# Designs tried in a protein design chat: VH-VL binders against o27280. Part 400

Target 1, 266 residues: o27280
Amino acid sequence: MDSMNVPEVLEIKRIVEESESVKTFIFSWDFRREVRPGQFVMVWDFRDEKPMSVSLIDPVRSEIGISIRRVGEFTDRVHGLSEGDLLGIRGPYGRGFELMGRDILLVGGGIGMAPLAALADEATARGMRVDALVAARTADELLFLDRLEAAGVNISTCTDDGSCGFKGFAHERLLTLEENHDMAAVCGPEPMMFQVMRILDERDVPAQLSLERYMKCAVGICGQCCLDDTGFRVCAEGPVFWSQELSRVREFGRYRRDPAGRRVPW

## First folded at step 17 (VH-VL)

Design B61 (framework fv_bamlanivimab)
Fold by ESMFold2-Fast, scan of step 17:
Parts: structure tokens; C-alpha cells; sequence
Structure B61 (fold): chain C 266 residues (1-266), chain A 119 residues (1-119), chain B 107 residues (1-107)
């Protein structure tokens, strides 16, 4: 546990440009410290640290990949780095996804495809049939399509504006898909995940959902990572939860909290 | 899936420039790279540089730095390679190829463009 | 730059022969190595990527192995269409670099 909480300074070996706002940074990794799809690491630029999902897990090459969206000062600085530059990495943290059955549906929105891309690699390596529903606001924000295609994943897309694939939201696209699955994994904006979960529940498809709320620390007890009603700590007990666990959380998909702690609808 | 189609053969004089095009068809320009590789008659393959067409960033082999410019036009799904200050030793077949960003292998390849530099 | 050295530069073989071509990197490239086949007047064709992954549509008589600095392409039972030049290529670093090529000629 202690060694997981000390950042290792690692060299950026390669950078993959996923979109205008998303890059994947690839590092050598010592797999004596196991990493599973759905887990996250803390990325440190020697000023600030932020939680990032692991998007590539390659024990044969001893590499991990971390996908980062440019959304603020920290991520702007990280995006300005080049191959050969250094970052601190500590972790991994959190529960990973569990795989069961023969067929899996992945439903990802935006950067939520990052942990699902790592899961897709594991599922295909196990011989599972993998279908992915990749959702974004526009075609330019769809992520990992090339990687999913290379892995043999069956891909459906939807965009809010109709610029690629189905015009509409992920849950609307899901309603037009006839294929049944033994399980599903879902990651993306919370309102999207809530709607998708409801459909999967009606279809009796067990689902795991990844919640990336307020992960401010990965050491000790982190109160900021709590879900209302149940007291789940996302960084300690999540970020991956079964749909049955989330169905008892009134806050999930319905509201968040403003700076005053008041409930605000999504 | 994706097919790469290059512009036709060119004959150029020493000191001039050549601009070769590579049009992707049969799919959209995703987040893959396009690499340019040349081959002089009877010689091996030599990598010149690459671009990621959607995002505009180009990298070049040092041997060609200052003489090669690689660009892309997203609206036409076309990548370009321009080589200036041509010399007789630039006579070669020039290939474009899709560059997988994760693995770095080249597939598919364009059919090649023969460039002959002669007076 | 990473230097890629192939051996042999050329070899003569008969149909049905087992052919082995080696490729050596000047520094570790993990498994970021691809093999290409090129016939006269044609663009190169991808055979193997990630050192050992067979490209879709490529006959199973082709196989790749190795990691780090030493890599091998094997053709287990050479066919008439396999007489060609073969190139290795590293994708670990930029610039991407190729071996000098190995010409497989008929005896």
C-alpha cells in the first residue's frame, strides 16, 4: 500500500493524439504492481496531481497508457509535453471491471471510452465478442475508434449533432440495437450512464458503471469522493460499481452539488 | 477499408520542387498518421516524415529537415509531401502509407509516385 | 536514430525451403517491429506487426519472433510468390527506420 502512494518519475515513451483535445501518454510500467481496466492513477506534473484512468494495459511490452483531455491549467501543461519528458505516476487505485459470459457491450461517452478501451483489449484477448457503442457530441469527439476496430470490436457510433452515425444520445441508439449481451460496461457523463443503466436493467443485462467523481486523493480516507445516500467513496470503493449497487443511490444521474453543497439537477 | 491514391509521375529539373498528393478514400480521416517513404532505384526504403492529418502535427527525418514539408487538408482527406531544392539523388518512387499511431506499422500503402530529377 | 541491420542481404532458396531472415536494432525497441514484402514495381505489403502478429490475409507460413534488439522472420515452406525483397521496420522511435532489405532469390 505504501509503495503505491509514492509517485514514480516516469519518462513519456510515446504520445498518441486521439483528438484535438485528447492525448494518450505511454509509459514503461513494472507489472509487479498489477493494473486492471477500470483503475486509475494519479498523474503529477511536479506542481499539481490529477486522477486519470488507465486506457492501455500491455504487460507483454511492460507499458501502460493514460489518456488525458485538455480541460484546464494542469492538463494544458501536460499536453505541452513531448516524448522524453517526465511525469510522476502513483497508483493504481480503485476497483477494476470484472468480465463474465461470452458477449460484452461497451457504452462510452467522450473520455469515458478511455477505461473501456483497456477493457476491450482484455475482453477480446479472452475470446469474448465485444460490441461498442461510442457516443460524443460531435464526430471530432469520438475516441478510440481506430484502436477498437484494430482489436476486432463491432462498433456503433452516435453523435448529438448527427455528424457521425446515429443522430441522438447513447440511450436512444441503444434502443435500436437488437443484440443481447451477457454483461455491459458503461463510462461517460453521468446522465448518459443513468439512462443506459435503466435500459440494460429492463433487458436483464448486468452492467458495471465507472464513476469518476471528485477524486482528490488516493491515500487514506477521501470524503470528497463520497456518493450521497450510501456513503460510497468512489476512489476507495469505486470507481467501478455494479448497476444493482447504483440503483439504490438516489443521487446517481439525477443531481450534483454546487459550491454551497446544494443539489443541482444534471 | 481505407485506400490511398497518389498523384501521377513527375519529371523535374534540379533546383525545382515537387509536391505529391495522397488521397484517402473508402473511409474517413481518423486519428491515424500518414507517413512518407521513398525508394531510390534499386535501393531500400527511407522514411521521410509523418503527419496526423486531423490534428496537423508533422515530424521529419533529420536528413530531409528544411527541404521537406508535409501537410494535410482534412476537407479533401488529402495529405501532401513537398520536397524542395531537388537533386539527381532525389530520383525515387515516393510512397504514402497509413501509420498506426499505437503500433506504428504501415498499412495500407499508396501505389507510389515516380519522381525523376533530370536536366 | 535507431539503426536496423538485416542479415543476410540476399539469399538463394528453392520452393519448399525454410527461409529465416534476421533483423537487429541498435537499441531496444521492445516489440515495435514490422516486416514487409516488396515485389518489383509494387508498394511494400505488411506481413507482420508487433514482432509476431500476422496481418489479416497473410499466409500462415509467415511468422515473426523476437523482442528487444533481435528479431526473426520465418517462411516455413517457400512458395513461388514469396521470391521478393523483405524489410524490417522499427516504430519504437521517431524517425521510423527500415533495415537494408533481404532479397530472396530463386536458386
Amino acid sequence: as target 1 above (266 residues)
Amino acid sequence: QVQLVQSGAEVKKPGSSVKVSCKASGGTFRSYGISWVRQAPGQGLEWMGRIIPRFGRANYAQKFQGRVTITADKSTSTAYMELSSLRSEDTAVYYCARDDQYEGHFDPWGQGTAVTVSS
Amino acid sequence: DIQMTQSPSSLSASVGDRVTITCRASQSISSYLSWYQQKPGKAPKLLIYAASSLQSGVPSRFSGSGSGTDFTLTITSLQPEDFATYYCQQSHDTPRTFGQGTKVEIK
Scores: ipSAE 0.664, ipTM 0.833, lowest interface PAE 1.9, mean pLDDT 87

Design B62 (framework fv_bamlanivimab)
Fold by ESMFold2-Fast, scan of step 17:
Structure B62 (fold): chain C 266 residues (1-266), chain A 119 residues (1-119), chain B 107 residues (1-107)
Amino acid sequence: as target 1 above (266 residues)
Amino acid sequence: QVQLVQSGAEVKKPGSSVKVSCKASGGTFRSYGISWVRQAPGQGLEWMGRIIPRFGRANYAQKFQGRVTITADKSTSTAYMELSSLRSEDTAVYYCARDDQYEGHFDPWGQGTAVTVSS
Amino acid sequence: DIQMTQSPSSLSASVGDRVTITCRASQSISSYLSWYQQKPGKAPKLLIYAASSLQSGVPSRFSGSGSGTDFTLTITSLQPEDFATYYCQQSDNTPRTFGQGTKVEIK
């Protein structure tokens, strides 16, 4: 039996403050359990367990990083921890990103830059040209800019309030950028991803999109990973999906489900 | 691009305290740590401690625990290092430096603050 | 504490020489090692981080190598502005610690 389904209690080796609301927790990792960009782990604080995307993958140093945004009770408790404290980690789970071609466009919004930061490291290591469009509400919520710059990534920024880079939304900025990418990877708020997907489809750029809400389904928690128009559970293939799969889903970008399964507009 | 500007030279009596400031400008203050490193005349570099503004916690080298306090004021983008119970062997140039949270390297550095402890 | 030991403590060299400085950690630090240059009366300047990553703006004649406990800084063709003291520094654990320094002097 594969021990990846049992939580390991790991010591927090290092904590990186990414912004007022985001921290990256770094752990020693045994790479006999492979981890790929786009996969997630279950983080257990000995009370609750939540899925978190892997944002750093470093097999040379035997380390992984998990970036966590402070949004509720669980994440508030985890943000209160210090280096040397313990967390339970289970996984990895889910489908990772696939890389193809010679150049890639990354489009990330908020904490959606976390899995894309890990992908940027892999793409750069493969010798790909990497362009990143990093979007946030304000300048202080733009994530991983220093890490992307250090990796040799060509960065464009946009903020809703105009405090850094282009003033406006990611899809508005994307319309002003070059169209010559072999593929794209997109992660962020679902309405943003929907608009970006439409533009990439018009440009014939194949895209992979990471849907946070399908991370639970990858660990066998079904019922919240069924899409209205698919007729099949696609959760086993998530959280990363090709744009062709999502373009046929009427629900994507238009409404979500609450815990009771009711349709709620974005 | 961030620049670090430190307060001016100080001459102190043994047993007193000194508080050195380090103001960040030209970039974001809060996404980086600030480390304090001292260098006695003709000697090498000695790390004293660091602060990450978000945590509100500082981490100190054991040698300085109990005598050093590192703080930060996010509203003025200024970090402070206070060293108490000064001794003649605390005579040194004190540097602040931006601490890369992933790698732990120091860049940029402040210009340094000379602290002389004389009887 | 992790002890960092540099070799040699000083060396004499001429412009155009290849210079190597070694740094040894008392325990494995993976690749959490940086190299700094310091000139008299000035703050240190970062040259190399992550054992082998050249800092932006630093001339390509500087290079770093090594992992675990043994690290090397190489200056391929020494220039007049390179006569300085060089320090290694580990960031694998707290406290952060520096080597004792290597002074590169004119021969």
Scores: ipSAE 0.655, ipTM 0.801, lowest interface PAE 1.7, mean pLDDT 87

Design B63 (framework fv_bamlanivimab)
Fold by ESMFold2-Fast, scan of step 17:
Structure B63 (fold): chain C 266 residues (1-266), chain A 119 residues (1-119), chain B 107 residues (1-107)
Amino acid sequence: as target 1 above (266 residues)
Amino acid sequence: QVQLVQSGAEVKKPGSSVKVSCKASGGTFRSYGISWVRQAPGQGLEWMGRIIPRFGRANYAQKFQGRVTITADKSTSTAYMELSSLRSEDTAVYYCARDDQYEGHFDPWGQGTAVTVSS
Amino acid sequence: DIQMTQSPSSLSASVGDRVTITCRASQSISSYLSWYQQKPGKAPKLLIYAASSLQSGVPSRFSGSGSGTDFTLTITSLQPEDFATYYCQQSDTTPRTFGQGTKVEIK
């Protein structure tokens, strides 16, 4: 049927260690199935299936990369795999980022840098000026700095503990950065994204934000796919949203949903 | 900027083992692979194997499988290459090099460790 | 294992010459190819990676080209410090393999 709903069994070509808890798995990919930055795939280890953002898109070399943080049983098993082992990949799914203008800002927190790293590659390949604010709790959790430097991205860092770059939160660092951007793309913890969005709104910078918490909608659990007030289905209409869409959502940055669909404070 | 600093020259007898160290100085090696490459006098470059320190996984060239062991100590940012059952043809300069995980090129390189096998 | 073959094994050149060194892989390696320069008694120095990307600090007279199985290193206007041995290296798969080297000698 629909080739997106049938997993391709792919061989792990390379594994890149991004940090103590994050690895990127690189596969040969047939780009007859197009993949855009901001889209996600379902990764299948032949036991369980989980959504993961695509972090590398290289049509010249016919490769994709998927970055996975170790957070539970599924990801622990996947982290135990080696080059030559097999994984099932289904997708891509979701709405990707749109590039516009000449100067763009990327703001990423933790694993949220994964889809932004793919976007940075595309933006720099188009000749755009890219500024990236990379945020994490500690220096050891900053991701993709070497890739961003190699791509010619202008990097600013911040860590909660001050171990690298600015000591503080992403939105605090953003206030000290240059204000001339045609667009921004933001991905990370939802409270961080909310604060960043407010600053970008004040600067009149259109922003796209990725709401990765809802990607599990790809498996058909409808109660988990809606945002309050708007009725957006993240798997069909996201995970990437423009800031003007999210400004109308009362729960954004304040509440999340549990598996039963109940509101839980951040 | 990270630098790789290797242990000093060694003279070994046939049948013995040698263990060469490679310490990341001015930074860390945990986010990179460390490859070991040797060069016999007047000869070209020969890749022996690599380790990704975080995984503790090492890959070896078939020629050295069973004689070479590559390890890493994350706490001291040091990688090791141990070669056993030494023969005169193992006389070479042994280099460690940081192995870029995405591209696979080697930069920076250690200064090299001369290993001479003679009786 | 992927075999890397360089041509020529050695060449004689004069300062100011244009030098071309070729490297062939036994199977496609896409653009996963690097070039190194080695001077006597020293560790190799990275010149070019990803077939055509110039390493920071390397003079612009060095350039790389090619994809798949056939690759070229070019040195325009050879300088005295360029007399050295040059190696290509593939990183498409493990094991990593090197060409046999090309020695650039004074004519």
Scores: ipSAE 0.668, ipTM 0.802, lowest interface PAE 1.5, mean pLDDT 87

Design B64 (framework fv_bamlanivimab)
Fold by ESMFold2-Fast, scan of step 17:
Formats: structure tokens, C-alpha cells, sequence
Structure B64 (fold): chain C 266 residues (1-266), chain A 119 residues (1-119), chain B 107 residues (1-107)
């Protein structure tokens, strides 16, 4: 097993417990297969295969990390694994984040902080100033604060219930922050990303947004990952899009589709 | 900034058990572990095991497997290390320390608990 | 278990001296190495982690280097408060293991 499209069986080297529902699995990685922040891999437990964003990229130590939230049978099984156990990893896939300018704003909600944590590491390594707005429903669901602090990132937090930092939603907190940035990267629940995108657009800050809702299908297997206005396949052309691309997509932040193809509001 | 405060010194008989506490103050949102490290008089440092208090999961060094139990009470921010079937060679200062999950370094450390096992 | 060996086990030095302590792992631990300072009757204090990262609040005269199996702690211009025992520790494997210690004594 030596091509990008064939799973390589890797040993779980280390497991980091991020929250009650999130773990990061760390693997040795051969960086002849380059990985960029914002890309994803297919994780195979020898029964099912699911796409997961890469949350740690460390070419000096030859390691990658994959952060997984427990949401169903597959992720529940993976969460039951221990250091030394094996998983299949295929990839990487997708378009990663692009960095420009000298400062960046990261806006992450819940597990959406996972790909942004990897991006923060690259941005700081390039000498950029990094500000992160980390949002969650409650304090115990805020992710990667220790990693971001260790990387020298300037952190602001907000929680829906007010248990840590600003009480309210990410976009409400963003309105109280006046510092300008050369670019932004956003990942989290789609309604949150839509509101944040509007504010950044008004401020003339170019933003990249990572969409994870379409990640249920394998790359190139079917058209299930298509956006209705542009025909873009998220797993082939995304998951990272510039805000000007997403502003032309009618469904972004407004509705999803059920198995019959009918629109369902968020 | 987090501080760790341990329970007081103990004198125990061979064959008994000892339970040492480690109370954390400050910083409840972070994903840190609590490791237990002991040091016999005039000797070096020996890792016994760790727990992630937020999630209640513990791992142990094989040498102590079956004799050590590490637990945590999230409501009081307190971790515990219980060592059973005590022998004279268990005489040591026992430390708790915060364990960084990504790097595995220990900071801060508790002040230490002296445990003396004598007949 | 990963065996950690420090050299020397003890050394005598004067204020202002450059002190070098080495640590060798029995197999590669990448850069998962930390250095601690311990004074008599006190808990250890973290100086360096990730082989070369200086802990906040630690004086800049302390530095770490190395990767794989060979690591070094350097103290430039030794100060009176630096007379202590120093330990290396690996965290790439479970169990975590420490070196035997290096005692830095006044000459």
C-alpha cells in the first residue's frame, strides 16, 4: 500500500483527549506525501471509511494529527481505540488554505478549530501575527486553547452560555473587535460561517471558509458533494473556498438537502 | 495560573495502603493530565502513571500495575493516587504534576507528599 | 522502557562558568525531551521542553539542543541559584522515563 488512493495502515502513536467528545490521533507520516492545513484524509477502521480534517502537521517530527468528534457508530468505535492500535489512512485530499499578508484572523466553532489549529502553526512558522476567535456552546467545548497559546497566538473566546469569555455567538464577538487583518480563515457550523463571512466582507477582509457538511462521500465517487449554484464538488474543489466564491452559492448558510433532494432549513 | 496542593505526610505499616491527594486551583478549561512521580531518598525520579481528570481515564507504568490506582474528582478538582501492599522500598516523596498531552512535560508540580513505610 | 543516561553524574563549577550536561536515550525519541532543575527539599522545576523550548519565566542563560538520541542542556554564565540537580525526561514513549540526574556543585 503505497499510493495516495490506497489506505496505508498506521499505528496510533499518541492520543490527545481534547474534550468529552473530541480526541486527536497522532501518527508518524512520510512527508513525501505533502499535507497542507485545510486538507483532509480518509480514516478507515477496517469496516467503514470517513473523511477527517488534519489538525496537526509536523514535518520536523514526521507526524500528523487527526481530530475526531464522537457523533456516530464509526467515530464511537475509533474513540474506543488505544495507543498502538492500527487505522488505515488514505490521502491527503482537497484544497488547503492559502496564506497571504502579514496577519491573519482565525474564527473557529467547535470541531472547526481542528483544521485552523494546523493553519495557526503554519502561519506562526511563517512569521505572521495570528489572532484566533475560538467559539463553542460551553467552556468545556472550547478546543486547542493550549496549542494556540503555546504557538504564540492571540486568543479571544466566546461561549453561547457565557461560561468562558464573551457571552454570545462568534459573529457577535467579532463585531466588538476592530483590529484589521490581511486575511481570515473560518471553520465551524455553516450558519456561524455565513454570519462571519458577511462581517468580514463588509470590512474588506478576504476570507477562506472550510465546509465539512459534504464530506460523507469518497472523492470522485459520486456527485453528492456538489453545491447547487456553481456545481463545485466540495471534496474535489474544496473543502476550502474563498468568501467571494461562497457569496454566489444560494444554499450556503441557508439550507441543506435531505435524501430526496428537498431543501431543509438549518 | 494553575497550582497543585498535595495532602500531608504519612507514616504507614508494611502491607497497608496510602492515598495521596492533589488539588488543582485555577484553569478548568484546559486539556491537561495529572501525572504521579515518586522519588526515594537520594534517588532519581520515577513515573507511576497519569489521569486526564476531565475524562477520568488513567494509564499506569507496568511496574505499578495492580498496586496503583489513580482517580479524579472533577467537582473538587482533586486527583488521587492510591498505592496498596506497601513495602519499605515504597518510602519516597510522591509528587503530582500537570502533564501536557502533546509534549508530555510536567509543569506545575505539587509540593510533594512524604510517605514513610516502616514496621 | 526507554533508558535515559546523563553525563556527568556530578560536576563542580564556579559562578560565571559555562556548564554543559548531556542526556542520551536508548532509542530515538525525536525531540520529546524536557529538562528539570531540582533544589534540595523542593519539587522539580521545568526549564526546557521539546528539546529546545525555554519555559516561560526561565532565564535565557538556559538553553537546550539535540534530537533523536543525543541532547544537551547548557547554562551560560552560571549563577549562585543554579547549583542544583538537573534531570532530563523523555515523553515519546510510555512509561515516561528520567535520567539519573546531574548534580552541579560549587567548586
Amino acid sequence: as target 1 above (266 residues)
Amino acid sequence: QVQLVQSGAEVKKPGSSVKVSCKASGGTFRSYGISWVRQAPGQGLEWMGRIIPRFGRANYAQKFQGRVTITADKSTSTAYMELSSLRSEDTAVYYCARDDQYEGHFDPWGQGTAVTVSS
Amino acid sequence: DIQMTQSPSSLSASVGDRVTITCRASQSISSYLSWYQQKPGKAPKLLIYAASSLQSGVPSRFSGSGSGTDFTLTITSLQPEDFATYYCQQSDYTPRTFGQGTKVEIK
Scores: ipSAE 0.706, ipTM 0.847, lowest interface PAE 1.5, mean pLDDT 87

Design B65 (framework fv_bamlanivimab)
Fold by ESMFold2-Fast, scan of step 17:
Structure B65 (fold): chain C 266 residues (1-266), chain A 119 residues (1-119), chain B 107 residues (1-107)
Amino acid sequence: as target 1 above (266 residues)
Amino acid sequence: QVQLVQSGAEVKKPGSSVKVSCKASGGTFRSYGISWVRQAPGQGLEWMGRIIPRFGRANYAQKFQGRVTITADKSTSTAYMELSSLRSEDTAVYYCARDDQYEGHFDPWGQGTAVTVSS
Amino acid sequence: DIQMTQSPSSLSASVGDRVTITCRASQSISSYLSWYQQKPGKAPKLLIYAASSLQSGVPSRFSGSGSGTDFTLTITSLQPEDFATYYCQQSDHTPRTFGQGTKVEIK
């Protein structure tokens, strides 16, 4: 009962289609298992299990949402499911974001907006001023704009191709935004996060970055969850890290690891 | 923000089909749904189904499964509802409405399309 | 399917009256309930969503309350333009279902 390491079979209550490649699956959730923005769960389709960020946390309605991008066989199968179908969920796992101050900045790229959407909900509910920089390759890949707008978030967009908002990369857009933030939270492709982190460091803005690297298990048992230089287990000590912690990791922003653990340049 | 404009009234014979259009204008064609709701003369509101026009996935009420097809054309920001094997009890005003995916409320609504089925 | 039942089916009221309409769901729908106003020959208009959230542009004399299975729409000081039919609607489960309607008529 309340064990995080045993999958609970849950019915898909609602499916929200965020983009052609991203869906949010909503489940009834027993909040005796606390869930915080920035944490993840293991999603089991009765064949394979994969880590997914929690993108909606609603204790009043007793619901969580999990946003999943279609990228391979597992996610293709999950995207084929309908309301009423079943999935196994275990967790939550990992360290969540910490909120501090009154004015916060969120910087998200692609599916990295998923954990930041949950954080935005908590921050706005606490009366904080939230600025969000939402980045994607094209306008069709910008996520959660309607949800952020409904929550009262101040939204800036950028797309690589200029199809919505600023034409360019997130860090280029960030240079044109206000410097008056008490903290920042960042999630997206690692090269984007590295550039954003450097700008925030220059501005003396404490930043938390969510590093959703290759994971073979949710409890930090396998080496795939470790960062090269520090020995951090992402699922045990992350996925959220302060910028000071990541500045010590030589591979951050330079190398990634494939499923076999081999170094691959970005 | 968004305004929904529907096609004009139709008079159909039993056994035929009707296709009603709903064009979204004035706002972005984002990840909202379009629901179809009908109202027979002097009766209440009945939900038929929905589509997410940007992505094309449709869901239907069981009562209409097999007779209703809901589609969308992203290039024209238009959703369609086609009802086949028409019967006299299908005489109704058919509404499209913007469907909030998280809350499920309907706003705005189209002006309605009267469909009359008579022999 | 979730059955939505409204009470009363009709009522007569005068301008300035407080009007209360209730809606009951056959099973819990949390707070996934909306209220609509419909005037003859017109499309429905959203008044309240999430059981108690007032839609932008709707007068403050309209309010909603309730959770689970029992919900209430209140009009605190009825105006001439408020004579209409009112519908509740649940969105907790597919298919979306409506109450049968409550007609508010002039006394």
Scores: ipSAE 0.682, ipTM 0.830, lowest interface PAE 1.6, mean pLDDT 87

Design B66 (framework fv_bamlanivimab)
Fold by ESMFold2-Fast, scan of step 17:
Structure B66 (fold): chain C 266 residues (1-266), chain A 119 residues (1-119), chain B 107 residues (1-107)
Amino acid sequence: as target 1 above (266 residues)
Amino acid sequence: QVQLVQSGAEVKKPGSSVKVSCKASGGTFRSYGISWVRQAPGQGLEWMGRIIPRFGRANYAQKFQGRVTITADKSTSTAYMELSSLRSEDTAVYYCARDDQYEGHFDPWGQGTAVTVSS
Amino acid sequence: DIQMTQSPSSLSASVGDRVTITCRASQSITSYLSWYQQKPGKAPKLLIYAASSLQSGVPSRFSGSGSGTDFTLTITSLQPEDFATYYCQQSDDTPRTFGQGTKVEIK
């Protein structure tokens, strides 16, 4: 119990530079502590601790990867590290994605592609047909395209500025894709996920969505990791939720919480 | 789909520097590295260092630290390897190669640049 | 640095033969191992990566196996164009290191 919540100090084995703002840190991992796509870990730089989604799961090589976007002081410090440096890793935590059926649609925006990249690997290993809609502001911010291509994933792209693929937002691109899937998995900015969820609901495609809301603790004993209407704790009951569950949460896609816990519109 | 084209052969004097270029063309410019590997006449392959051109970050083999500088110009999709304080032992064919960040394999390779250090 | 040792350093073979080349790492590299073919005056060509993944366009007579410290490249039904020098390379750590090479010569 307690030992499962103590950070293990691990050496950074490899660093993959995904974009100007995103790096993937790869660690040797003992898979007696199982990790599934959609779960997260707490990353500790010996000063601060932050939750990060697992983006690579490789039991054959005994490795995990954690993709981190540079957005503040903690992530700036972590991005300054080199191969051979140490980080504390605690976890994994949360509910992972479930796979069902023969085909899956992945819809990822920005860093939201990180947990979906791990899911794509698992889905392709299971023999599923995988279609991915990868969205970003610009072509340079599209993530994991080479990795998805190598895995045999069918890729569609969209960028806000039109620099790669469809010009527009993920939900606008999704409206031009008429193929149905047995299921979908979605991760990205909450307004994008809300719009995508509504389209998939109208198409009767069951979807799982990953919520990466700000958290103060990993075990759900604080208010920051709860959803408003249902009492779901992201670190205990999420971060992955079915669209049917999220459709009942009035806050989802409409309001967010600032660092003081105040409700503000997106 | 990406092709790597290197600059032409060089003959240099001991103590001078050489700068070899590697221009990427075709395909998409994604998150990849460019590694530099040399091969002395009749010898095996020796890795010198790499850069991620998109981000300008370079790593070097310890043997070459202080003498080698690897840079990239994003606007021309060109990587450069500069080796200073040349010695006769630096006579070799120098290759650039696309470096897969996840797997670390090299493909494609440039055609090679022969550098001869003669007195 | 991780040391890569190939065996044998050279071998003689005939067209149609099965050729086996081994590569040993001084420490575990899991499956971060690639095999290259080099012909005189040419750049190396990638054959296999991730110890056993065949590069697109490479004939199926080439295969790789192994994990940890011991790896094998196998060429079945050797063809005239396969007479070349073969190198293994680890990518588990920096610096990237190559084996000394195995020259496959006509018997």
Scores: ipSAE 0.642, ipTM 0.817, lowest interface PAE 2.0, mean pLDDT 87

Design B67 (framework fv_bamlanivimab)
Fold by ESMFold2-Fast, scan of step 17:
Structure B67 (fold): chain C 266 residues (1-266), chain A 119 residues (1-119), chain B 107 residues (1-107)
Amino acid sequence: as target 1 above (266 residues)
Amino acid sequence: QVQLVQSGAEVKKPGSSVKVSCKASGGTFRSYGISWVRQAPGQGLEWMGRIIPRFGRANYAQKFQGRVTITADKSTSTAYMELSSLRSEDTAVYYCARDDQYEGHFDPWGQGTAVTVSS
Amino acid sequence: DIQMTQSPSSLSASVGDRVTITCRASQSIGSYLSWYQQKPGKAPKLLIYAASSLQSGVPSRFSGSGSGTDFTLTITSLQPEDFATYYCQQSDDTPRTFGQGTKVEIK
């Protein structure tokens, strides 16, 4: 009944292996269905369906890319597929990033670099100066460095173990960077995003943050998302939020929800 | 920036095998591939196959299936191409090159390894 | 396999000339096309990727255009160091395939 909500069966055109646990699947896409950085799609393997961020948006080539981390049974099955195999895709869904100003800071952790890679492409195409702080636990988990470098992005890296770049966490590296930006975009583990947001707020840099747990909320299927600091449940359209929207949410960066909906510390 | 350095020239007898190395230096750990391309004297460029050293995944051109083996040792940042059952027609310069997974272009290239198969 | 055909196979030119080399794919490859320059005894050097993107460090007199099946490499004002063999290469599918080469010779 609603063509946006019906999965389209698409052929996997190319597969890029980003890390031992991350692959990007590339599909031909009809851009009469607009896709923006920060949006996600539902990926259907004809048995189960999961939300995945769009990591490549190329209207000139008529292609999109979807980056998927291997974390469970569904993603294990998808990672076993080859070029020429079929997947169902429906969407896109959710709020995308908004670009403003002349320069942007991207701060990404792990798979959180996926939507930021798409944003980097759009920002550079608009003539913005792009600085990226790419964080991971180890050098092997740093994602999209080759793609960001090719796009002309100024890259800083940090790893928890010191195997590449600054030894430490993203927010510790950010404290050593004193340049001002017109805006920032942040995506990664929620505790990292919380610490980064606090530093950016102190510097008066407006930031947009993308939260994985709110992807399902954007399509109305997640009961665990909440922006209500008074204790009432309020499902907001995500996954991208401005820092001023998140600054009033007491559980952001402090608590998560288990499958039963209970508040659990990170 | 990554630089690729290959092993030295080799002269081989028909029916033997040759194993050429390609060592990457100067770059951080990346998700690029390493492609092997050969060029016979006075001829054009012929793609043989590729590996993504980070994961050990290899793909081969149909013509070389069963005769070529491409491997990588990520502890030494070295890729290898082994070609077996050598014939005079395998006389060529063999190149390794960094293979961008998104675009598929080759940069940088190794300096090349001359392999001569003579009776 | 995708077949790549270059035209011409060779050409003679003078310093300062505008040189055009074409490359045709046997099926649509989008913009997944690269151009390389090779001098005798040397490895190929990347000039253009994604049909029209100039590789860092390559002089601006080199440009690429085209999409689908028909592609062009242009050198707007040929210099002495540009006498070489040029190859196109598709990366839309495996196996990767090259054109037969175009030799640019001094007139």
Scores: ipSAE 0.619, ipTM 0.821, lowest interface PAE 2.4, mean pLDDT 87

